# VH-VL binders against q9vpl3: the designs that were tried, part 160

Target 1, 224 residues: q9vpl3
Amino acid sequence: RGKINIQRPKAPHYERARVVAVTQPKYPELPKAKSCFKTRAERTQQQQENPYNEIIAREVRNWLDHSRLVAFFHLSSITADDIFRVRVQLHKQNLHLKSYGSKIIEQAVKNTRYEAIVPLFHSNHCIVFSPDPEKTAALLRIVRRVPQMVLLGGIVEETMLSRNQLVAYAQMPGLHAVQAQLVQTLSQAPGHLIQQLQAHQNSFVQVLDVHAKNQMNEETPKST
Key: E = the ipSAE of ESMFold2; O = the ipSAE of OpenDDE; V2 = 0.75 times the mean of E and O plus 0.25 times the DockQ between their complexes.

## First folded at step 6 (VH-VL)

Design u36 (framework fv_anetumab; at its last look DockQ between E and O 0.01; V2 from the best seeds 0.00; counts 0 for: pae E 11.2 > 2, placed apart)
Fold by ESMFold2-Fast, scan of step 6:
Structure u36 (fold): chain C 224 residues (1-224), chain A 120 residues (1-120), chain B 111 residues (1-111)
Amino acid sequence: as target 1 above (224 residues)
Amino acid sequence: QVELVQSGAEVKKPGESLKISCKGSGYSFTDYWIGWVRQAPGKGLEWMGIIDPSDYYTRYSPSFQGQVTISADKSISTAYLQWSSLKASDTAMYYCARQYSSGWLDFDYWGQGTLVTVSS
Amino acid sequence: DIALTQPASVSGSPGQSITISCTGTSSDVGDYNYVSWYQQHPGKAPKLMIYEVSNRPSGVSNRFSGSKSGNTASLTISGLQAEDEADYYCSSYTSSRTYYVFGGGTKLTVL
């Protein structure tokens, strides 16, 4: 939330960190039958059950349930001004760009039919929501100008679509009845569709990993 | 009906500036993007970049970013390709072509080409 | 830098069928139906022959057809005629590397 405070403590130098670590109290672990204190894991679990996250997770579920078009994107580094310009262009078409933390998305879709999307959000991501599935073509026209946004897949009329299927859907402007038939036909084999979405995400991660390694070799060809 | 007409052949010396044009007619100019494609003598096609005449958005190939400028004037349905300082390696045929604004349809109509020769 | 790989040349006899391949990556060819094919006769501007992998513009002979399998798109010309002798280029676009890219081109010789 908000900008990083300029007063945030800087990481201590190795020597100082070492001194602090040495002065930390050490206690033997007590048998659980005699321990009345919560463990570190139990405290971390309580912190993860933040009421704020549950409220935002409900908001995400509401967007998913009330949108007939949902598109998932990987988002590379982009300036605030550039993303604002994109958001304005999308809003003119009743397309709503939202960004949520991975843990919030996981919490929102846990135990729902959308749980399969969680792997798509392990890296920087954003989601576009719309009540109007006919806006898929407009969405893709806007996003093709934004190389920082890479389409991963989407949901149309409650049916998960791969990137190729979503693009095919967009290629039928003004043919709403044909589009609806395509979506209904695809609903007959949801398992294969989910696998395709996950495969595209894995392929994208593999491509990024290869590019990162190639760039590392080019920038630092020596093992330094 | 639909036609893209390019400016005539140019012969220039290294270091000179040049601006060539591509005029569209017979269609709504702002509904289509204009792309520029280079073809060096005896070589293949190289995409240079595109412009959207509706808002003047441009996108360049990495090989041509910073080496040329693409612009347009929608009031006269004309797109431009410009060099501030020509090099001998810029000797090529330059084509303009229209592309549907959403990218659904590739380059459906092409200009006749402008031959640019850069020699000392 | 050519992202799309084409054979440098292909040849056939009149009346024969030939196929020209265009191989890229999933982001260039496999994931999208955005492959196009262009015909260029010497000294002339290119002409669009196929768009969106398999669609023909008005005025293009039905002897020309396009298809795709995995990361390879193919242009097939049936009933070869002397006027088909030309250079053929495939193209696509991608946000991952370049916005738009052409293949290296294939020279078709009709013997």
Scores: ipSAE 0.005, ipTM 0.436, lowest interface PAE 13.2, mean pLDDT 75
Fold by OpenDDE, look of step 6:
Structure u36 (fold): chain C 224 residues (1-224), chain A 120 residues (1-120), chain B 111 residues (1-111)
Amino acid sequence: as target 1 above (224 residues)
Amino acid sequence: QVELVQSGAEVKKPGESLKISCKGSGYSFTDYWIGWVRQAPGKGLEWMGIIDPSDYYTRYSPSFQGQVTISADKSISTAYLQWSSLKASDTAMYYCARQYSSGWLDFDYWGQGTLVTVSS
Amino acid sequence: DIALTQPASVSGSPGQSITISCTGTSSDVGDYNYVSWYQQHPGKAPKLMIYEVSNRPSGVSNRFSGSKSGNTASLTISGLQAEDEADYYCSSYTSSRTYYVFGGGTKLTVL
């Protein structure tokens, strides 16, 4: 009884092979699992029909309206753990990191003064909100440690700033400090002017005194 | 005054679903994160996870990831903890707590707790 | 699981000072400057007593103080009172500050 080599079955005779090929049950191709990844288009369409989008959009508007500091970031391959860490750190500084879909942002800022931010939201993004513009420096300090967060720009005191402008703003002394310095400078100006005016007068008097002394000396008769 | 009021005690059987609630009052609900803490009978505190009610961001402890769902409804200032299928081991006191104003995950205000008993 | 280690129990007499330790032994303990302490009476919710090692929330008695040396945080209760009998839990962040964890708890008995 010839040991059927199970590892290398001899190819059946051509005729048998044909019969086997024809009698093989054609299993319907399992419908190609529609890639669970809804196309960007399908996701966009579903987002438009979500009644909750309006609610979220309203929330975004509320954040924008009540924030004196808003910063926009691109997220590049950031992990959930990293996001959580950053959120906690920012929150400690009264900085609120939020993430919204691009469509929600579009809806939120449509026909508002913030409409210009829409082009910033083409990929994975997050927004940081704060009621305190003085926290800009703190924000940048924290974000510098997170290379996955790329600063795109922001809004400070209702003014749109580029990335570079926002960085420059963070480096500036606080408004109050600048104001104080200005006041100090202005307060010194009158004193300096008075001093300069007095200096000229004093110099003039000195010159006159010298002249008078010289005249007196000329009038003193040489007592031979 | 800040208060967190949790739903009442629950007695369930294994395999049943459950959703318990935590309602915040006396403060802006969306300004503070809400955490959930489990305490099994006679055992210590276990951090389960946290939610930011403003955007519904959630973070779970690894031990509870996929085991429970934390959610919130900011319109009614309520946070939720839910199970799809309860186990006997889920028998515990469950506390909701508000994140401390310092911005870290410390909890300054706590709910009264919800006792969940799962028995056959 | 990264665990903060606490003694199971401590005891003291009224008027005495007691200390509860919390030791992070694992490299998984994150920034240990964020150790907190909670008090829990039987059948009650926990109460925050100390945050960030040594800070007291409003309304917490000055009898409670916190300190840290190395990888060990300590809660000190001075002038021990009967009402201080409770379970005490330390808490902190795990490695990289990604998770919040509690210690095993310490039962304080006032004799």
Scores: ipSAE 0.300, ipTM 0.665, lowest interface PAE 2.2, mean pLDDT 84
Fold by ESMFold2, look of step 6:
Structure u36 (fold): chain C 224 residues (1-224), chain A 120 residues (1-120), chain B 111 residues (1-111)
Amino acid sequence: as target 1 above (224 residues)
Amino acid sequence: QVELVQSGAEVKKPGESLKISCKGSGYSFTDYWIGWVRQAPGKGLEWMGIIDPSDYYTRYSPSFQGQVTISADKSISTAYLQWSSLKASDTAMYYCARQYSSGWLDFDYWGQGTLVTVSS
Amino acid sequence: DIALTQPASVSGSPGQSITISCTGTSSDVGDYNYVSWYQQHPGKAPKLMIYEVSNRPSGVSNRFSGSKSGNTASLTISGLQAEDEADYYCSSYTSSRTYYVFGGGTKLTVL
């Protein structure tokens, strides 16, 4: 809406696209850019692209929803023979190696707390899914033989863990019976401990004591 | 308390065999890889290779492939470094080290070192 | 050809900050985050100070920090103390990811 022969009290910023598109037609670009009406070609392209992407994104979401362990890796150059052997070894442990495009991952995690994982997939990557969080140690043991797979982090019991947190989780398999509490403690690192204690969580203090002692024994160069 | 204890210093002649040891304690021995690192007198560190004690998988530096044998006996929590025929250039301090849990081939606990002297 | 280059020596006064560099190739340093730093006092075994470029193990003073820019990793020691006088080694994987390499070492002298 130009300023010649017109009163200009317009808002300093763009209003909602629907309101602007309807109430203020502009000569250049606006008739072509109206959001209320799309050409036949635009509708056909959107429909064709969306159905295929949605099918694959649903597959990824299904894996995420039914996997209690998900691990993310950067994948550097590797031969087809080597990656096949790794896939077979992982599969024997109920660990499922997959790779998906970044756009599909973005669509699969949209409106979830896992949207933060999307940047991990803008480069060459792979993902390992498993229904068995107890297999985290086995996963890490297998991939230590595969330097081309670089662990970035993971999800355990619906909680995102950093690389270090996932490794720490793998070292405490005897506590899997209280896995939800253990994962929550790891994801909220020692700096968050006070908040959980002040929330008066039952039995949590006992799990935290075990975690703190394990952390001191495993990470210090010498025992404290 | 994690500890790696190596066998004592050795004085050998060229051509002799030698096997030195590294005993791990205070942790689950088979859960961590053991690496060997050489340091010649007055020189820097040189990675020789690693072993996974759980299944004895071994990987060597190209410089040491065929020059030494890395082995382990998980029943006694012990890793070994072995020469079939020592050379004067093998004179060095040899360290064993445990793989750091948060890394790949990063080493958080080190043995005290075994000095090997090969002369004459 | 495949080497991590460190300065032979670095010096600083107590209380100051110093930085030790470690330069390699894009495949040894720049493209990947495998750089570690070790401290070695005379007659002693090395000690891990920094892993994966910038992470500090438990029990290591927060005066030690690590970073990377391009093909150069750096170890920074703030609040320099007499006991920091030691040799420092960087390390990383080679381009093939099949073996490990140490830098040549840097002697830190506390003046």
Scores: ipSAE 0.006, ipTM 0.493, lowest interface PAE 11.2, mean pLDDT 74
ESMFold2 (binder alone), look of step 6: mean pLDDT 90; pTM 0.929

Design u37 (framework fv_anetumab; at its last look DockQ between E and O 0.39; V2 from the best seeds 0.00; counts 0 for: pae E 7.8 > 2)
Fold by ESMFold2, look of step 6:
Structure u37 (fold): chain C 224 residues (1-224), chain A 120 residues (1-120), chain B 111 residues (1-111)
Amino acid sequence: as target 1 above (224 residues)
Amino acid sequence: QVELVQSGAEVKKPGESLKISCKGSGYSFTYYWIGWVRQAPGKGLEWMGIIDPSDYYTRYSPSFQGQVTISADKSISTAYLQWSSLKASDTAMYYCARQYSSGWLDFDYWGQGTLVTVSS
Amino acid sequence: DIALTQPASVSGSPGQSITISCTGTSSDVGDYNYVSWYQQHPGKAPKLMIYEVSNRPSGVSNRFSGSKSGNTASLTISGLQAEDEADYYCSSYDSSRKPYVFGGGTKLTVL
């Protein structure tokens, strides 16, 4: 251990205080003072022009564009080991668990049909992406055992689905291309309604047409 | 063809920093996790931790938490293992390994290993 | 000791079958399908031979098979060849201890 003739002894007070500060990169300059003089618009513009944020936003956009299944969850307090277990279980099913800041999500969905998802990221959250929409049932089965992850809704085949609609989709293969109002109707009914609708195949299209008309009428009136 | 190529052997003194690398090729780097495994001379395998290159999520073995840093740069398909202050007990062979796509944290492709020797 | 337990060594003659055991708790081995086996030749990186108890990755000889009974997983190598001489490690995810864990290793000698 013992040699004292090393190139650099312990720093004196003088060296620590001033010489190091002068030679430091621009980062040691007092950012707190800069923040006090910035407006909200300047802070927002600075964040939007940050190259790192734009790179990550492009990655989120790429995941959204190439995933046929996207699910949004609220994430409450969870240990690092528990979230690791969940990530492993999901990854085995080709389900990719990710978390991003709300600003990055906002930039990623800017000028897309998915801009409506931004409010879901007000609280702590996570997102699951997959190219395989048939994995929706596997996703919900895994997450059912994880109370810290609360399903908020999702996107299947470029169609936005509520929580109830996504659950109904997972139970009925081949119905994801049908209007979202069918999923809402199924969630209001007892557990056997799906089987009854499948048993009455000839009337099934007529029920969907009625709900499609109601969906279009609800979207027609402008409020703002 | 899937390959993991690690940086060369290192000889260091206690207290020095070190960053070793693991470059993946022949596959989609962000679809697989990269794990790090230590093997002291004449000893068995020890899992150190893992990283998901798609979002840089990292998980450490409790024995190595705070002792090393696992990171990645997906733009160059490279994972890293880093020490801020090496100890003589860090002398070992270090492997990176790719997580098997359908397995439970199983590693189907391994790097050749990086021998790190720390002595003073 | 609180680890996956493997015999330190096993041996067999060419053409014989041998079995390497890996014993843990029910959280490590028992009813869970997360036991894997790795082969490591001297100076080489490990190679995955068996995952999820009994599955072989592509490119692994069908002479290697895996099984589980109670808290013990087993790797069986049939038709021993000189190239099978190596160290073998089992591994599992230990839900009670939370890390990915390796067994202590077994040295296989082919007589």
Scores: ipSAE 0.029, ipTM 0.521, lowest interface PAE 7.8, mean pLDDT 74
Fold by OpenDDE, look of step 6:
Structure u37 (fold): chain C 224 residues (1-224), chain A 120 residues (1-120), chain B 111 residues (1-111)
Amino acid sequence: as target 1 above (224 residues)
Amino acid sequence: QVELVQSGAEVKKPGESLKISCKGSGYSFTYYWIGWVRQAPGKGLEWMGIIDPSDYYTRYSPSFQGQVTISADKSISTAYLQWSSLKASDTAMYYCARQYSSGWLDFDYWGQGTLVTVSS
Amino acid sequence: DIALTQPASVSGSPGQSITISCTGTSSDVGDYNYVSWYQQHPGKAPKLMIYEVSNRPSGVSNRFSGSKSGNTASLTISGLQAEDEADYYCSSYDSSRKPYVFGGGTKLTVL
């Protein structure tokens, strides 16, 4: 009874080998874990076929219309975990980080006042929405800690701002503070005017007094 | 008043699919994240994942990633938790909860829970 | 799985003060002030009692207080009442593995 060498099975006859080769179940290659990085092409294709694109576009419009602060960011090699952390941190401040496809954005802003933002969305991007423009400083503070988020610009109170303008806006004292300063300045203005008016009057009186004294001195007869 | 109402108890067999729901009311559904928490009988709380209903951003616990799917329909203010194939080990109470706006990831309002029983 | 460590059980008499500890690591409790505490009565959903280490949501009794030292957070319940008998869970942000993690829970018995 020939010991079946289990370690080196004799190669089956050529015909049997062919049959075995043909009958081997072709296991579908496990779909290669599609790298989370869907190619731009894949993203575009998915966007075209999505019946919900209109719904999402409507949502984007809704966010734009109801937000007083909108900031646009480029994302550079940011991980999902990093995005999550930032998103939660922003949410705590009533800042809403959203990401939409470029086509969706284009559809959303087509024939609207926001159409000018379309060129900002050619790369990986995210948008932060807030109903409170006072949160601009908070937003920038949070984002400064995230080097992968690059500020491109924003919209504040329906005004489109460049990156530099948005940074400058964040550094400005709040509207109430500015108003308070203005009121203080205006309240001081009358006092200053009064002082200036009084100064001129006092100067005039002094000049008159000097003149009067000089005249009196001229009229004093040298008592020889 | 803020309320989360979950779907009723489920009794299933291993291998079956299941989708349970959580409906929010009394607040802006898209403003707050919704999380799911599992509690096995006599065991502690387990964080499963969270979803932002506004854009359907989802994050899972590593232990539950690929095991369940969290989704939402903002049009009806409802979040979902679903299994493609249930296991006996999935037997638990499942809670949906709203993220507290002032907190990091804590939950301020909870659903009443959905008991899922998976038995042969 | 990185879990926050809590005592299995704590007991106290009415009117006493009790403390429940929650010990984590530097990646959760140690580095962040994102510790929360939940109360759960039997057959009920959890209730948020403390958030961010020491803050109380509206409607939560001032008898509940939270603190943190190092990698250990603590829930203190003063003036213990019968209604306080419940399971208590700590939670924290976890930057290492899980975005969010619960402790094992502590059963509080009022004697």
Scores: ipSAE 0.017, ipTM 0.554, lowest interface PAE 5.1, mean pLDDT 82
Fold by ESMFold2-Fast, scan of step 6:
Structure u37 (fold): chain C 224 residues (1-224), chain A 120 residues (1-120), chain B 111 residues (1-111)
Amino acid sequence: as target 1 above (224 residues)
Amino acid sequence: QVELVQSGAEVKKPGESLKISCKGSGYSFTYYWIGWVRQAPGKGLEWMGIIDPSDYYTRYSPSFQGQVTISADKSISTAYLQWSSLKASDTAMYYCARQYSSGWLDFDYWGQGTLVTVSS
Amino acid sequence: DIALTQPASVSGSPGQSITISCTGTSSDVGDYNYVSWYQQHPGKAPKLMIYEVSNRPSGVSNRFSGSKSGNTASLTISGLQAEDEADYYCSSYDSSRKPYVFGGGTKLTVL
């Protein structure tokens, strides 16, 4: 019966604040506090993002060029601890979870065969990269336990695949020739594949809209 | 061969800043996470945190969050651990280690350690 | 702050077997299979001996074995040799927002 509250007590916070206040002259620079407002300097720094965006965009292009498996996910709200656990599980399988802003992704894929993926990143998203396409099955097993990550589609051996096509690829035997044939069989013209990928996003939006309307309808009898 | 080489021993006074390094070689640096582990004289091991050098994602032990900064420079395959203001209690051996790709946050290759002494 | 409890010291004779315990809670050892064991000789960096409770990395002698029962993990060293004399640390995942923790360490003396 002697149990300790699972939630951490607040005592460490105020004691730490007191120590910081006493030692403040020895620690003149505190870490930047998170805020809804940005300082003038921070806003000015954001305006200087053009050079940094290009550097990060080059890194994204390198990941795309050197990864034989790329998977795109919608990412719902997730705790720092949960995403850390997912990153560790993925890293164990040589799968690398990355998150980039939509502008950076657009800049990275502009004038490439993958420019069509930009619409997938208008909402919260993340990308998983791997040099090993055989890890597609391991990827799907791991993310099945993470409801906050919803598979949208991917790229296998430089070929864009929809969600269903990527799932089908994951279920094939580890025979390279058979897998290559499956990729070609599942492949669609870029225009058609984009329609399928956009349909997934549009279907999600429609589901949210229907759910919102159903909630409003439930309120109507109550209000009247 | 995989190797992690750490910077040399440091002797500092309280309030001084310090940045120590850990250089990886013999493998693709951006494919492995680098962790930092502290060992005070005659005491046990304490996990401090970890960094993914490919995107600079970091995760800290709550005991070290805000007390140290972990960073990396992938162009020279080097990870860093730094203090803005050292305390006498920071006197310890500091190890960097590479995450074992087949284990859960386990470390397969370790640096030789950097001894940091902070005294007045 | 020590998250996992180990005996401060254990001793054995050459050729015998010794077991080192590592006790935690359900939120670290009990509910997960992420226990690791490290060996550290004086003045040297640690070496991974066991990962995920019972798996050995390549190059680690099969004299070293790991197991777990409830909230207690155990490292067993059979056929003790003088070279086994070292400090041994257990480690585990900790779901109480301390993602990786070490035990206090056990000094093994070979008599």
Scores: ipSAE 0.082, ipTM 0.576, lowest interface PAE 5.6, mean pLDDT 77
ESMFold2 (binder alone), look of step 6: mean pLDDT 89; pTM 0.911

